VH-VL binders against COP9 signalosome complex subunit 8 (CSN8). Designs and how they scored, part 7

Target 1, 182 residues: COP9 signalosome complex subunit 8 (CSN8), of Drosophila melanogaster (Fruit fly) (q7kth8)
Amino acid sequence: MHLNKYSEVVERLENEEFEQVELGAEVYQQLLAIYLYQNKLADAKLLWMRVPANLRDDKELIQLNLLNIALQNNNYADFFKHIKYEWSERVKSPVEDLLNKQREELFKLMGSAYMSIYQHNLLELSLMSEDELKHACAALNWTEELDGDRVILKPKVQEAPPARGNDDQLLKLTEFVTFLEN
Below, E stands for the ipSAE of ESMFold2; O stands for the ipSAE of OpenDDE; V2 stands for 0.75 times the mean of E and O plus 0.25 times the DockQ between their complexes.

## First folded at step 4 (VH-VL)

Design qt2 (framework fv_tarlatamab_arm2)
Fold by ESMFold2-Fast, scan of step 4:
Structure qt2 (fold): chain C 182 residues (1-182), chain A 122 residues (1-122), chain B 109 residues (1-109)
Amino acid sequence: as target 1 above (182 residues)
Amino acid sequence: EVQLVESGGGLVQPGGSLKLSCAASGFTFSGYAMNWVRQAPGKGLEWVARIRSKANSYATYYADSVKDRFTISRDDSKNTAYLQMNNLKTEDTAVYYCTRKGYSYGYYFDYWGQGTLVTVSS
Amino acid sequence: QTVVTQEPSLTVSPGGTVTLTCGSSTGAVTSGYYPNWVQQKPGQAPRGLIGDTSNKHSGTPARFSGSLLGGKAALTLSGVQPEDEAEYYCLLYYGGAWVFGGGTKLTVL
């Protein structure tokens, strides 16, 4: 259903790029941001490869490609690091939608992987406010306890499915664990 | 600083010809599409013609009112765009503006010249 | 014959909000028409304000915004200043050709 939010804009921009009609950095910026939101990672990778040399110095396009690289590598830490940027109005909407989508994916992974998480680590990683995090945890029936002056979050433990797991999820989890442990 | 300077306007009789020039400075002229837009005295703006950059094969486009009478061209070595006007009619009387396509695909007419007046009368 | 229509004139008080609209004889205006807005102050050459519906040209004041409203392109000025008194033209793209609207004379008083 998320695919439909930007479908008319994507069709227009794809036609513009295909026909090479008066193409500037703005077309590539918008297409890349929307492809990342739609989880069209193969399309995003190919689009970056097609960006003309004269547009590769565009600062916003470089920042969008850092998000692209993070998502291609299933690196949540890099994604949340690089999304902290003053985005222009033309890409702000799909970038904000992408941020919200990635936060949802993070909570699903954390709920299945950890028995305990320090609140400050998850706040730092997710870019959520303390109130937003508390509401998300309450909705998922996560509990909290004190460890001195620190708050520990206890996710509801998910049982591993009997069938083979998603290899992509395992890779994402491995990258995230590396970030937390270092 | 981006600057566009038009020249070549003047008084001409119906059926006559004039060639307008637009001298550009302050940007890489060869990379930008260029437009001509006109404004009849006391009236609104009317788009006339566009010429794309070498990367787009110097493709040209014209308003229906001037097709087959006007020719847009450019000389990138001189940073100059031209509008050759033939078979002029009294209704072609206007201030002619040279304007640059903006940096992005959807931006047009970001910078304009001061205009040059063309008067077609007997 | 394709015709682009604008309000001939509008009046707004300093500090007020006003919205100008731009319609097409071919039907509802969408982003596919690449609506652009140009400002022409009395006695001056025109200047670009907004391209591709809502994307501001460099140097366009924050009080200007572009959008689509009720099947038309729209230009909204919030907190209007006396220097905003001008003619405002929209233009729409029709497969290679651009067509200007008739212009809106905005009076600030």
Scores: ipSAE 0.000, ipTM 0.447, lowest interface PAE 16.3, mean pLDDT 81

Design qt3 (from t7 with heavy chain Y105W; framework fv_tarlatamab_arm2)
Fold by ESMFold2-Fast, scan of step 4:
Parts: structure tokens; C-alpha cells; sequence
Structure qt3 (fold): chain C 182 residues (1-182), chain A 121 residues (1-121), chain B 109 residues (1-109)
């Protein structure tokens, strides 16, 4: 389970927040990034609410909160838009882990929702290189077809998932893909 | 076929420098993160450095044992990754392997045959 | 420094079953560490066997399987063949860096 990674770091950071009167932005940055990675969305939401006014203009914390808002709203397009940021060393690892986790969830969603996807659209959305995407698709047994000079990816047929929770994400993703194709 | 070929290894004195090259063929090199891994004679594998693709801003990562002494880089136009090794120590003596990072769940899917670096007086 | 621990050596008879384990000094190994397994035969370069806990690389024989067992990553060989004699390394992902285990020398007698 991915949730066990960073558990010791989270406990330390939570203790720092509890015991210090004047915390710097770095504690909130790390804790928010790790909460998002662990899918502790309620904790992430409450943490942002506790951020002092004088730290709310911190540029990296604002960027992390944009990821937080995207995940609270099940919005993959916004998530992948806002993760394109030059992250500091203190949050680079949990943000990279979060990106990889969200890519995995995106592939599961796309595999259940689409019969075909243009490769260029998925490359732009996922922030993967062509070969990273190619290998991810091969590992999931997705097939490729050529349509002129375009590459179309066809997910392997999967059992239809329950509608709850996925319908809203699918709608937002479909709107973004439609925008890219037009 | 997919292939990685290392070069640039050799004998160097402590405090010296060497630059290793890794020539890639048979795949779209620019799309992959690349690793350097070393193995001291009769010892286990040790991860040394990683460089991500252009899509990830060529981000670099290093093992603590080589931090500030080694620099990983790449030239996508030449399908080549590099490892610049400065201030070499006897404990840096090892076979150095170039490896390709596969999809996000495969850390090292393709390996070169390695190049020997010997640091000795 | 983070340490990844493996059994230094194991012996198994041809046709037998053996399980290699991979533990972390930071706590229980979970899928969040993306456990990978690499095989190195004497005098050869390493090759990938298993990615992310249980996902086989192309060309990995069916007798190899990966899992999580008792807070550790595990590599199981069922029906071991003489050509399986090799060193096996696990490697774990720590959010940017990969860390190798010390390796297990598997002897097939």
C-alpha cells in the first residue's frame, strides 16, 4: 500500500505544526504534498484552512494548493496543468510520487472509459514522454493503430467500473480532450 | 535491437577525473530517464545517478556517496548519456552500468555491459 | 542511510521452491516503494525480472513471481532450474532515488 510511504515523516511534520507558534511555509508545503500523495484529502483541506494569512502568498504553497483543489474536485486536467512547476528539493520527492500515482489512476480511468485515444492528447495530459507512454501502454496491453501520421491508442477491454466518482472525472477529462482535438 | 554501450572507463589516480558515455540505439532515447549503476569488484549493485527526460526538465538525482563529485547529463541529439566523475576516490573503483528507466513501474529495464573504472595509485 | 536488506545466500534443489525477501530499514515494504527485482548471472550484466511488486518483464519465465509478504517484498521461484543460479537484487524507490538490496546469491545444487 502506497499510503505507508512517508508515514514517519508525516508524524514528525504534524508534531512540528502542533508544537511551534511561528511555522515557516516549508512545514505546510511538505505536509500538504504528502497528504495529497496519501490521498488524505480531508486532512489536506483542513491543513490549507489552518495556513496562517502571512504564509498564503508563498508561491510553492499556492501551487500545492492548486493541486489540492484539483484533487478535491476530481479534475485530472487541472491537476496535470498545475503539476507543471519547478518544485523545490523539499517537496520534489512526494510530488513526483503523487504524479506517478495520478498517472496510474488516469490510465485506469482512460482504460475503462475510452475505446480509442489519440497519443498526442494523452502525452500532453499525462506529462509523459512518448517512450514512457509507449511502455506504460505496452505493460497494460493497450494496442496502437496508425491513422495517417497520427497514433491512436486502444485500451484493453476492461470490466465496466461503478459509475460513482468516475463520471465527474470522465466529464472533465472528455471536455479537455475535446478542446485539444478541436 | 535495444542496446546501451558504455565507454570511457580506465585507470585513473585518486583525485583524478573521468567522463563516461552511454550510447543508446534501437529506441527513442529522448523519451527515457537514464540511470548509472555501479558494482565494485565482488560487491553488490549501487545506484549512482538518474537524469529524467526533457518532458521532466532533465531533473537529476544522485546517491549521497557521489553527490557534489559526479554530474549526470545527456545529449538527446546524439542519443548519449554521460557521467562526469570528479575527485575520484579508491572506493569509486567499479564496473559502471548505464541503464534505462522503463515505464513508471520498471526502474531499470535495459542494461549495458558496463565499463570498468579503476581508481588506484 | 537507508538500508535495504536481503538474505545473503540461499540454497535450493532443482525443481524446488524458494522465496527471497527484501526489507527496508524505514519500515514495512509496501507497493509505494515500487519493489523491483534484478537478476545477475556470473560474468553477465544484470537484467530486469520484476517491476512494481509483481509485474514481470518481458522474457521473465513463468516460474518467477513477485509479491508482498510479511512487510517485505518477495520473489518466489517454483520449480527451480539450474540456470536460475545467480545473484538476485531487489531495489526500492524512495521518491527520486533507487536503493539496492545487498543481493542474494542463489545456489542450485
Amino acid sequence: as target 1 above (182 residues)
Amino acid sequence: EVQLVESGGGLVQPGGSLKLSCAASGFTFSGYAMNWVRQAPGKGLEWVARIRSKANSYATYYADSVKDRFTISRDDSKNTAYLQMNNLKTEDTAVYYCTRKGSYWYGMDVWGQGTLVTVSS
Amino acid sequence: QTVVTQEPSLTVSPGGTVTLTCGSSTGAVTSGYYPNWVQQKPGQAPRGLIGDTSNKHSGTPARFSGSLLGGKAALTLSGVQPEDEAEYYCLLYYGGAWVFGGGTKLTVL
Scores: ipSAE 0.000, ipTM 0.452, lowest interface PAE 19.2, mean pLDDT 82

Design qt5 (from t7 with light chain S31D G96R W98Y; framework fv_tarlatamab_arm2)
Fold by ESMFold2-Fast, scan of step 4:
Structure qt5 (fold): chain C 182 residues (1-182), chain A 121 residues (1-121), chain B 109 residues (1-109)
Amino acid sequence: as target 1 above (182 residues)
Amino acid sequence: EVQLVESGGGLVQPGGSLKLSCAASGFTFSGYAMNWVRQAPGKGLEWVARIRSKANSYATYYADSVKDRFTISRDDSKNTAYLQMNNLKTEDTAVYYCTRKGSYYYGMDVWGQGTLVTVSS
Amino acid sequence: QTVVTQEPSLTVSPGGTVTLTCGSSTGAVTDGYYPNWVQQKPGQAPRGLIGDTSNKHSGTPARFSGSLLGGKAALTLSGVQPEDEAEYYCLLYYGRAYVFGGGTKLTVL
């Protein structure tokens, strides 16, 4: 895929930030969104620290920083909660790419951890349409079966990631799913 | 060509004050952030202070070692940056360099020749 | 507080290759720190060599290159010349402040 899709745009925007010109929130918005997409989390953290005081009350920057905080903490539930926002045209593309990337990571975690998942829970978490989710599951060879009036998704066996951080992410995700069921 | 020339260095007693000047030429001074960097005799470089351009409201930043004692300022009409040094200590003895924040990711792209500040009794 | 660490001294033969490194007490060095490299020859003012990890300053010879290696910023000289004997400083940006490394004295022998 295109993890570095925005490399030229980033270079231009970084030049603008460090050229000592008057900057509006739009430069910081675009850089933050792209850094998060590129998984440059240290760069994203340092960028937020550089945002001038007069721009820190910008609504879209605040919302992007909530995504930043969620990703710094490997918190999928917070990420999908805060990505529900009316994004401006200048950040729509990298934010949509970030959403798709995080959905792929979510499917990897769910596929390695669960024997079965209720479709409605995964729809709420991923912000996908029912058709989008069905297409994703088909691509991953997950199977579908009925449980009364609900649909259960059964992941195919996948290799489990060895990282301890994935266990923490999964715990937070499981707590969020449990909360939704109650 | 682009040039920075420092002046105002000299001998001063501990607890005293001194004001350094940095005269810029060969570029649009008002568009660039300016830094002061010092180097104690036989020691390494230490960043001291930075002042941004008018476009960034002349925002100032200081190293912890000089915070509340030093003040960086500028006069764009004279193409000059300043460093006001108060409550000087012997450990402030150093060559003080004026540097320009470069375009495109460079922290310091142009350097002056430096001016010596000696804090001694 | 925040400390930027460099090798105090390194020696390389003319025509040889040498790599200088720059580490931070706050953790792994990334592009977000905009690593800069500055050269200072005896009796001279410092000169910028590299900004933002690997972006060469105007006039920097082709034999100099910057990179990230093992959580540190790195400056590599390939085909070292006698005139490259100097003190080399790295500079990292922490959002509001700049911090210099202690410097590496490169001896060309």
Scores: ipSAE 0.000, ipTM 0.487, lowest interface PAE 16.2, mean pLDDT 83

Design qv1 (framework fv_vorsetuzumab)
Fold by ESMFold2-Fast, scan of step 4:
Structure qv1 (fold): chain C 182 residues (1-182), chain A 120 residues (1-120), chain B 111 residues (1-111)
Amino acid sequence: as target 1 above (182 residues)
Amino acid sequence: QVQLVQSGAEVKKPGASVKVSCKASGYTFTGYYMNWVRQAPGQGLKWMGWINPNSGGTTYADAFKGRVTMTRDTSISTAYMELSRLRSDDTAVYYCARRGYSYGKYMDVWGQGTTVTVSS
Amino acid sequence: DIVMTQSPDSLAVSLGERATINCRASQSVLYSGNSYMHWYQQKPGQPPKLLIYWASTRESGVPDRFSGSGSGTDFTLTISSLQAEDVAVYYCQQYYSTPYTFGQGTKVEIK
């Protein structure tokens, strides 16, 4: 559902890239951000390879490519680190949508990898407010325990996925365990 | 008072297994990860792995994978570290150490250590 | 693996004089503004004790003559005025990524 958002914008920008010999950074910024949101990682990788040398020092493109690299490598720590940037209006919408999508993925991984996590850590990792986190946890039926002046969240265990995709899930869990323990 | 109390010294032959215990008191046992660290005579500290006492999930250093098993018993707030197929170079003092308070990523409380001697 | 290298391996310092220990990480241990690098003190026959965490924060009960500095890859532990009870081996440690690794240790003795 959310993959259909920006489809018209993407078609317009792709046609601009195809028809024009010389493109500005703005076209590449928008396409890269939307490809990442749509989880078109192969398209994102190929787009970066097509970026002209004179545009590769554009600060926002560099920042978007750091998100691209993080997602290509399933590195959630780097993704949440590099998403903290003052995004221009042209990419703010797809970047915000990407952040929300990755937050959902983080909660799914958290529910599979851990039986407990400190609230303070999850707030920092997810870039959510306390109210947003509380709402998300309630929606997922996570429970909380008070330990002194800190809160421990207990994720709801998810059913194991079908055999296909198990290797990908294990890789993501390994990356997440490394991220959380660091 | 927060304390970690370990089992007593062990003497083992090469090829045997040893299981060291670490009993926690004075805090919520399931709320903190437990690290295991060893120190050979006259040498430095080497991290072996950690266990999440709540889930039972573990992470081991590659040097010990295949020989180390970390477990816990939440009913008695005790963590265990079992090392199998012992060699003479496994002679060391073995420590359990708690990850820090309020999600401190450091080892704030240590057990007194368990001396394991492996000799023929 | 991240390699932690300390210098010197040992130093002898007179009572009341300054002791300085250096620690270098083979890669940055900085994340979200914090260096995941800590200092431990170990006296003979005792377990290590946490001394300084996150490069510069002194653990509760640790005398103010102990201070830590540095960020990313290069770190320093300073004892401003060595006391007799400070004779120990000091270890730096990264808690940035598994396997968590320690420096080889620096033995501080009175001369």
Scores: ipSAE 0.000, ipTM 0.441, lowest interface PAE 18.9, mean pLDDT 82

Design qv2 (from qv1 with light chain G33D T98S Y100W; framework fv_vorsetuzumab)
Fold by ESMFold2-Fast, scan of step 4:
Structure qv2 (fold): chain C 182 residues (1-182), chain A 120 residues (1-120), chain B 111 residues (1-111)
Amino acid sequence: as target 1 above (182 residues)
Amino acid sequence: QVQLVQSGAEVKKPGASVKVSCKASGYTFTGYYMNWVRQAPGQGLKWMGWINPNSGGTTYADAFKGRVTMTRDTSISTAYMELSRLRSDDTAVYYCARRGYSYGKYMDVWGQGTTVTVSS
Amino acid sequence: DIVMTQSPDSLAVSLGERATINCRASQSVLYSDNSYMHWYQQKPGQPPKLLIYWASTRESGVPDRFSGSGSGTDFTLTISSLQAEDVAVYYCQQYYSSPWTFGQGTKVEIK
């Protein structure tokens, strides 16, 4: 559902960038925020490269690019650090959607990678309140245990391995070539 | 070692504001939420709200929303609670109390309390 | 809001005898096998002191005679052998849902 949200807004802004010789920072701000939300990381990287030198001093655009860099590097800690900003109304909606999406992805990653996680580490990383974290864990059927005087979270075990894409296609191609040579 | 030290007693007239301070020592100030709890003479404990000293984010109990403001200064490890438009029924002892983020303990360290008296 | 109700309001117990204090939550405070319910002790002129957290876990430095039990909605604080220094008001508190709420308190006195 990520790619379809904001699709009309993105089309309008992309056409505006294409048609205009000179653009204000607000067009780049909105496009960058929405590209990050849509997980169009290649488009986000290329967009930043197209930002004119005179607009690279824009505070909000610089802040959005810090989110871009964090996501390009799969650095959740940097992402959650840099999302702490007073976002303008122009980008607030896609940035809030991006935050919610990244929290969901973080929980999915933590659930597949860890047998146990200290609650305080996840609270610090995700910037969630304890009530928000409790609701998220309940929804995912994660359990809590006391470890001395600390709380550890135990993610629900993933039963299936992660899906692959290109590796499966490569294997099928190899099998086909082998078949043809016999 | 771990200690919360509050400011001294205050006497205020109805309609005034009071600002109570709570200085933390012996631990990482930004690692723990700071609660504010009051207790009217001869009455039980009533939670007012909390502040996350790391982010500055706050949550206030509905009974105090619009009159209470919680802030902090991380450079001196001090939390503040300001209550405005004071009424006689705001006469109480006001406590700050630390809460851990992750260990299941809540309000494990308390300040000594600040007596606020509201009278004409 | 979750309402916490304690019983009795006051209790007189002889030195060395058992004291039992009850606390009821208006709805369950249980999540993932942990009850978000704590007990505090307050002596006259002093701030409250945490005794028990997560219904049954004793805080460091709290004597073995104090114990907590229960889950969900019904909780008990027990002092197995009352000492003179245990004269105080005891409060239960839920940390399940904001706003955090306390019981009205149970005053424990020597008979």
Scores: ipSAE 0.000, ipTM 0.449, lowest interface PAE 19.2, mean pLDDT 81

Design r3 (framework fv_durvalumab)
Fold by ESMFold2-Fast, scan of step 4:
Structure r3 (fold): chain C 182 residues (1-182), chain A 125 residues (1-125), chain B 108 residues (1-108)
Amino acid sequence: as target 1 above (182 residues)
Amino acid sequence: EVQLVESGGGLVQPGGSLRLSCAASGFTFSDYYMSWVRQAPGKGLEWVAYISSSGSTIYYADSVKGRFTISRDNAKNSLYLQMNSLRAEDTAVYYCARDSGEIYAEIDTYGMDVWGQGTLVTVSS
Amino acid sequence: EIVLTQSPGTLSLSPGERATLSCRASQSVSDSYLAWYQQKPGQAPRLLIYGASSRATGIPDRFSGSGSGTDFTLTISRLEPEDFAVYYCQQYGSSPLTFGQGTKVEIK
């Protein structure tokens, strides 16, 4: 999916923030959620700094900022932990898109790491249905093996030239290991 | 006061069905995950199912998957467990429990802090 | 699934003594998401500790939890008469949620 999704909405909300003297939490909620989806992490960080003190008690903004902090730190465990929230209609769409984007990144990382994981652990952490996970694994050519009554997923390593000096990939692998420990 | 009250338990024959209800009061029901936990006579606690605050995320124990259905009605502050194809091993006291909620900095499961008094389900011929 | 094994199965002590209850997990519990519950005959369970070491609201400070990974402990520093009950550990770090089999703390 194109990361330019929501650009019209973002422009409208940014203009609203710029022009209004007093804003409600809903403007900040939507902007933060969309910035995270668009991977505008610098904008997300600056936006949180601009949130007025009286709005910092807003529960949904706090939850969105926990996602923000997790993404700033490439912490998959914290991201999937904090995404398990009943999001309002205002942010449900961009949060769902963000979840799907992060699931794809996680599967790509698992494939490159060439690891095995129990299906039930991945279902729990990724918030996917059993059928959704089976479809995703089939699309990636992952294999399944039975371990008693449990299913083990074995990723197929994707062919991609390794980036030289890829600290980002090493950090993602570290976060993935932390994620699996949770 | 924060309270959960279960109802719907009773005697049922193997293969039969029962629907349990849990009425919540004293808190914003729609802000919490809810769980069903059961306890067979003289045995320990066994988790059965949970449902997210909106009802969009549901998980079942393998022992009940395909036979039990958890659901909620936030407008009525009520949680339900539809139990089909009941077996003798389903005989237990069934508890409704308030599960994951929101701590100011956390939004994940942190234990079951409110429990109902339980309703007995006996599956016997 | 993560299997939780509690030990001892029964702990026979007198009021005023220290109780130490163990809970071992078959694999690491994520984020130390482990809770302890107290259950008295005919009553629903009562949450004592969550997140391995945080006391629930209204729980006396004689109750304390510790541990991480696979080894967790509930300590009651000085048993009161009302503390004789069955205690369960429960992990919520991964689904399915699982409980230990329980430790009965009884009067000697």
Scores: ipSAE 0.000, ipTM 0.438, lowest interface PAE 19.9, mean pLDDT 80

## First folded at step 5 (VH-VL; framework fv_durvalumab)

Design a2 (at its last look DockQ between E and O 0.02; V2 from the best seeds 0.00; counts 0 for: pae E 14.2 > 2, placed apart)
Fold by ESMFold2, look of step 5:
Structure a2 (fold): chain C 182 residues (1-182), chain A 122 residues (1-122), chain B 108 residues (1-108)
Amino acid sequence: as target 1 above (182 residues)
Amino acid sequence: EVQLVESGGGLVQPGGSLRLSCAASGFTFSSYYMSWVRQAPGKGLEWVAYISSSGSTIYYADSVKGRFTISRDNAKNSLYLQMNSLRAEDTAVYYCARRGSYSYGSKYFDYWGQGTLVTVSS
Amino acid sequence: EIVLTQSPGTLSLSPGERATLSCRASQSVSSYYLAWYQQKPGQAPRLLIYDASSRATGIPDRFSGSGSGTDFTLTISRLEPEDFAVYYCQQYGSSPLTFGQGTKVEIK
């Protein structure tokens, strides 16, 4: 995590809120986006609670709060759905950084959980283009394999199965097959 | 392990100048707001100034504005207070204080130095 | 500017008694924007309570803070000999940062 990238901007914006009684939506938009990037979810939740009622109708602020809610609930599908909003110049940099960070976290989770993953499942979950996915997998040193006409992605990090009897192996395989079939 | 050590206090005549230093150790100095707080002998606490972690944002109490300059050198882990045009009412122990955290809303002071005495007397 | 007025100025009590210290603000302060400090003679202030009711690290549970709006309270449920000191409240809800004038808790 690159928590320090926006530290001077956050510092300035927090000082503006400290020194002013009435703020425009722009301060809250930027603070919320940066808090989410920094994984300061408690601060993000508290920030939303103190947004004045007359600013809560701001379209971009509502969209940022949808990302906030998705992250609070660990809901990757909602996060990737809502991140596709057309973000203003004020927040596009921290939002793109947040997107890249969340994709990396998703890939780490998937690589830890599975020996292999069909490409189409990961495309659907991450909402990435095929070119984006290939670039991400290359950066993680994942490999590709074909299963007929389907592309299988092989994470470089895999969990070893237990050395127990066939029942443990069947349960592990059933878990993987359930993911791959669904 | 957090340590704040003030220095540079002393006796000075009215109208004179003095520069205080605060050496910080045991934490990432560049990530914290810092402040000066003073206490006149036998009296309460008075906030003097604070400076953001980058040094880009600075605030002063009205009683010192235009006469005092707060600054920091993050490479040297040091906080400074340049005091000019000193008056008798500036006589106090001056404390270096760290903001409780750099997160929004945390504007209390969790670590304080032991203070350095400034006496303004003819 | 928010002026903090502490009462009483001096509180004379015996060890084992409950101390109740008041801090009143000239205008409303969020219950999350007030801190309490203890200062013993010849020493720097020590943070006791932040955000009105949260104890700082290492502060014993006999210290508690409460209040909101304009009225805040520090309670010491059972005074120990080391608790006889001066106590200050501080607001950080708006600029400038201000302290109360202090309440001295002394042994009767």
Scores: ipSAE 0.000, ipTM 0.484, lowest interface PAE 14.2, mean pLDDT 82
Fold by OpenDDE, look of step 5:
Structure a2 (fold): chain C 182 residues (1-182), chain A 122 residues (1-122), chain B 108 residues (1-108)
Amino acid sequence: as target 1 above (182 residues)
Amino acid sequence: EVQLVESGGGLVQPGGSLRLSCAASGFTFSSYYMSWVRQAPGKGLEWVAYISSSGSTIYYADSVKGRFTISRDNAKNSLYLQMNSLRAEDTAVYYCARRGSYSYGSKYFDYWGQGTLVTVSS
Amino acid sequence: EIVLTQSPGTLSLSPGERATLSCRASQSVSSYYLAWYQQKPGQAPRLLIYDASSRATGIPDRFSGSGSGTDFTLTISRLEPEDFAVYYCQQYGSSPLTFGQGTKVEIK
């Protein structure tokens, strides 16, 4: 993953923000989406605060901010909830990249936290199709087993769990899994 | 306005080859999964293949696997379908279709071309 | 593969009437990944509904989708003359992507 993607676009948009007195929502939408992809969440937060009052009712900006909030709180459930949106052409690419990045993180967390995961739960959360999920699992060397008519995914056994620097993130994941299991 | 325009259809003998093209406009082509869907005369719809935005992910229907090749050129806003070893049952209108973007994990098709007819007959 | 069976094969109605189209899946469709299309003679399909119940852009509110699991329904609350066409359901929860065989809505 290359977080420097969109660097030229960011530079252009930041210059526009600096030079122009009146900006349309389009500039903020693009910049916000890219910041989210680049994991510049603090910058995204500050950008949102700079959005003029007359543009704060823009639906796409609001939606992007919801993603930002979800990411800041390590709330995977809310992230994948709010990502379901008809995004404009100008933000589709960075939002897609963001989604893929977040999926990757989700798989890492799930793989480190659980010995087995029902396929239907991961499909629901990740918003992947079965094909996409199969591909992702294969890439991670996950295996699958059948439990009746259900598919169970088995993460690759690791010698040591990845170091998680954020206990809150694990907590949020646990809460979400609990929610799915109930 | 989103537009998809198929070309390359025609009459071909069994065992022959044909290459279809789809010219896209009115949207950021490189940001979308693309697909081919076919419809035999008087029949329903059959998914053929899809390809990811970058072309890194490709899937085929079993009916065409090993014979058809889907590809894209994002610089030319074009989608292609190379069809080899054609059979009579491949006779159909072939549609170029864009995967919808309302959800990134979904594979419905929000825009379709008008299709190009491929007839495989001796 | 998931087989989608649509019913009825043909639905004969008059303008102004309510149309109810069924799409039944041979197995549960994941995450409500079910779409509906409209196709008129000589035309390409047009997306009506995605994710089982979400209307595509520009689709009139007389079209609605519902259902989950194996049973899905497309409803046209009040048929307009332009609504007489063939309707297809499509699942995209599992590979391969599959379509129903279609329901023809024709004028009585």
Scores: ipSAE 0.018, ipTM 0.626, lowest interface PAE 6.4, mean pLDDT 89
ESMFold2 (binder alone), look of step 5: mean pLDDT 92; pTM 0.931

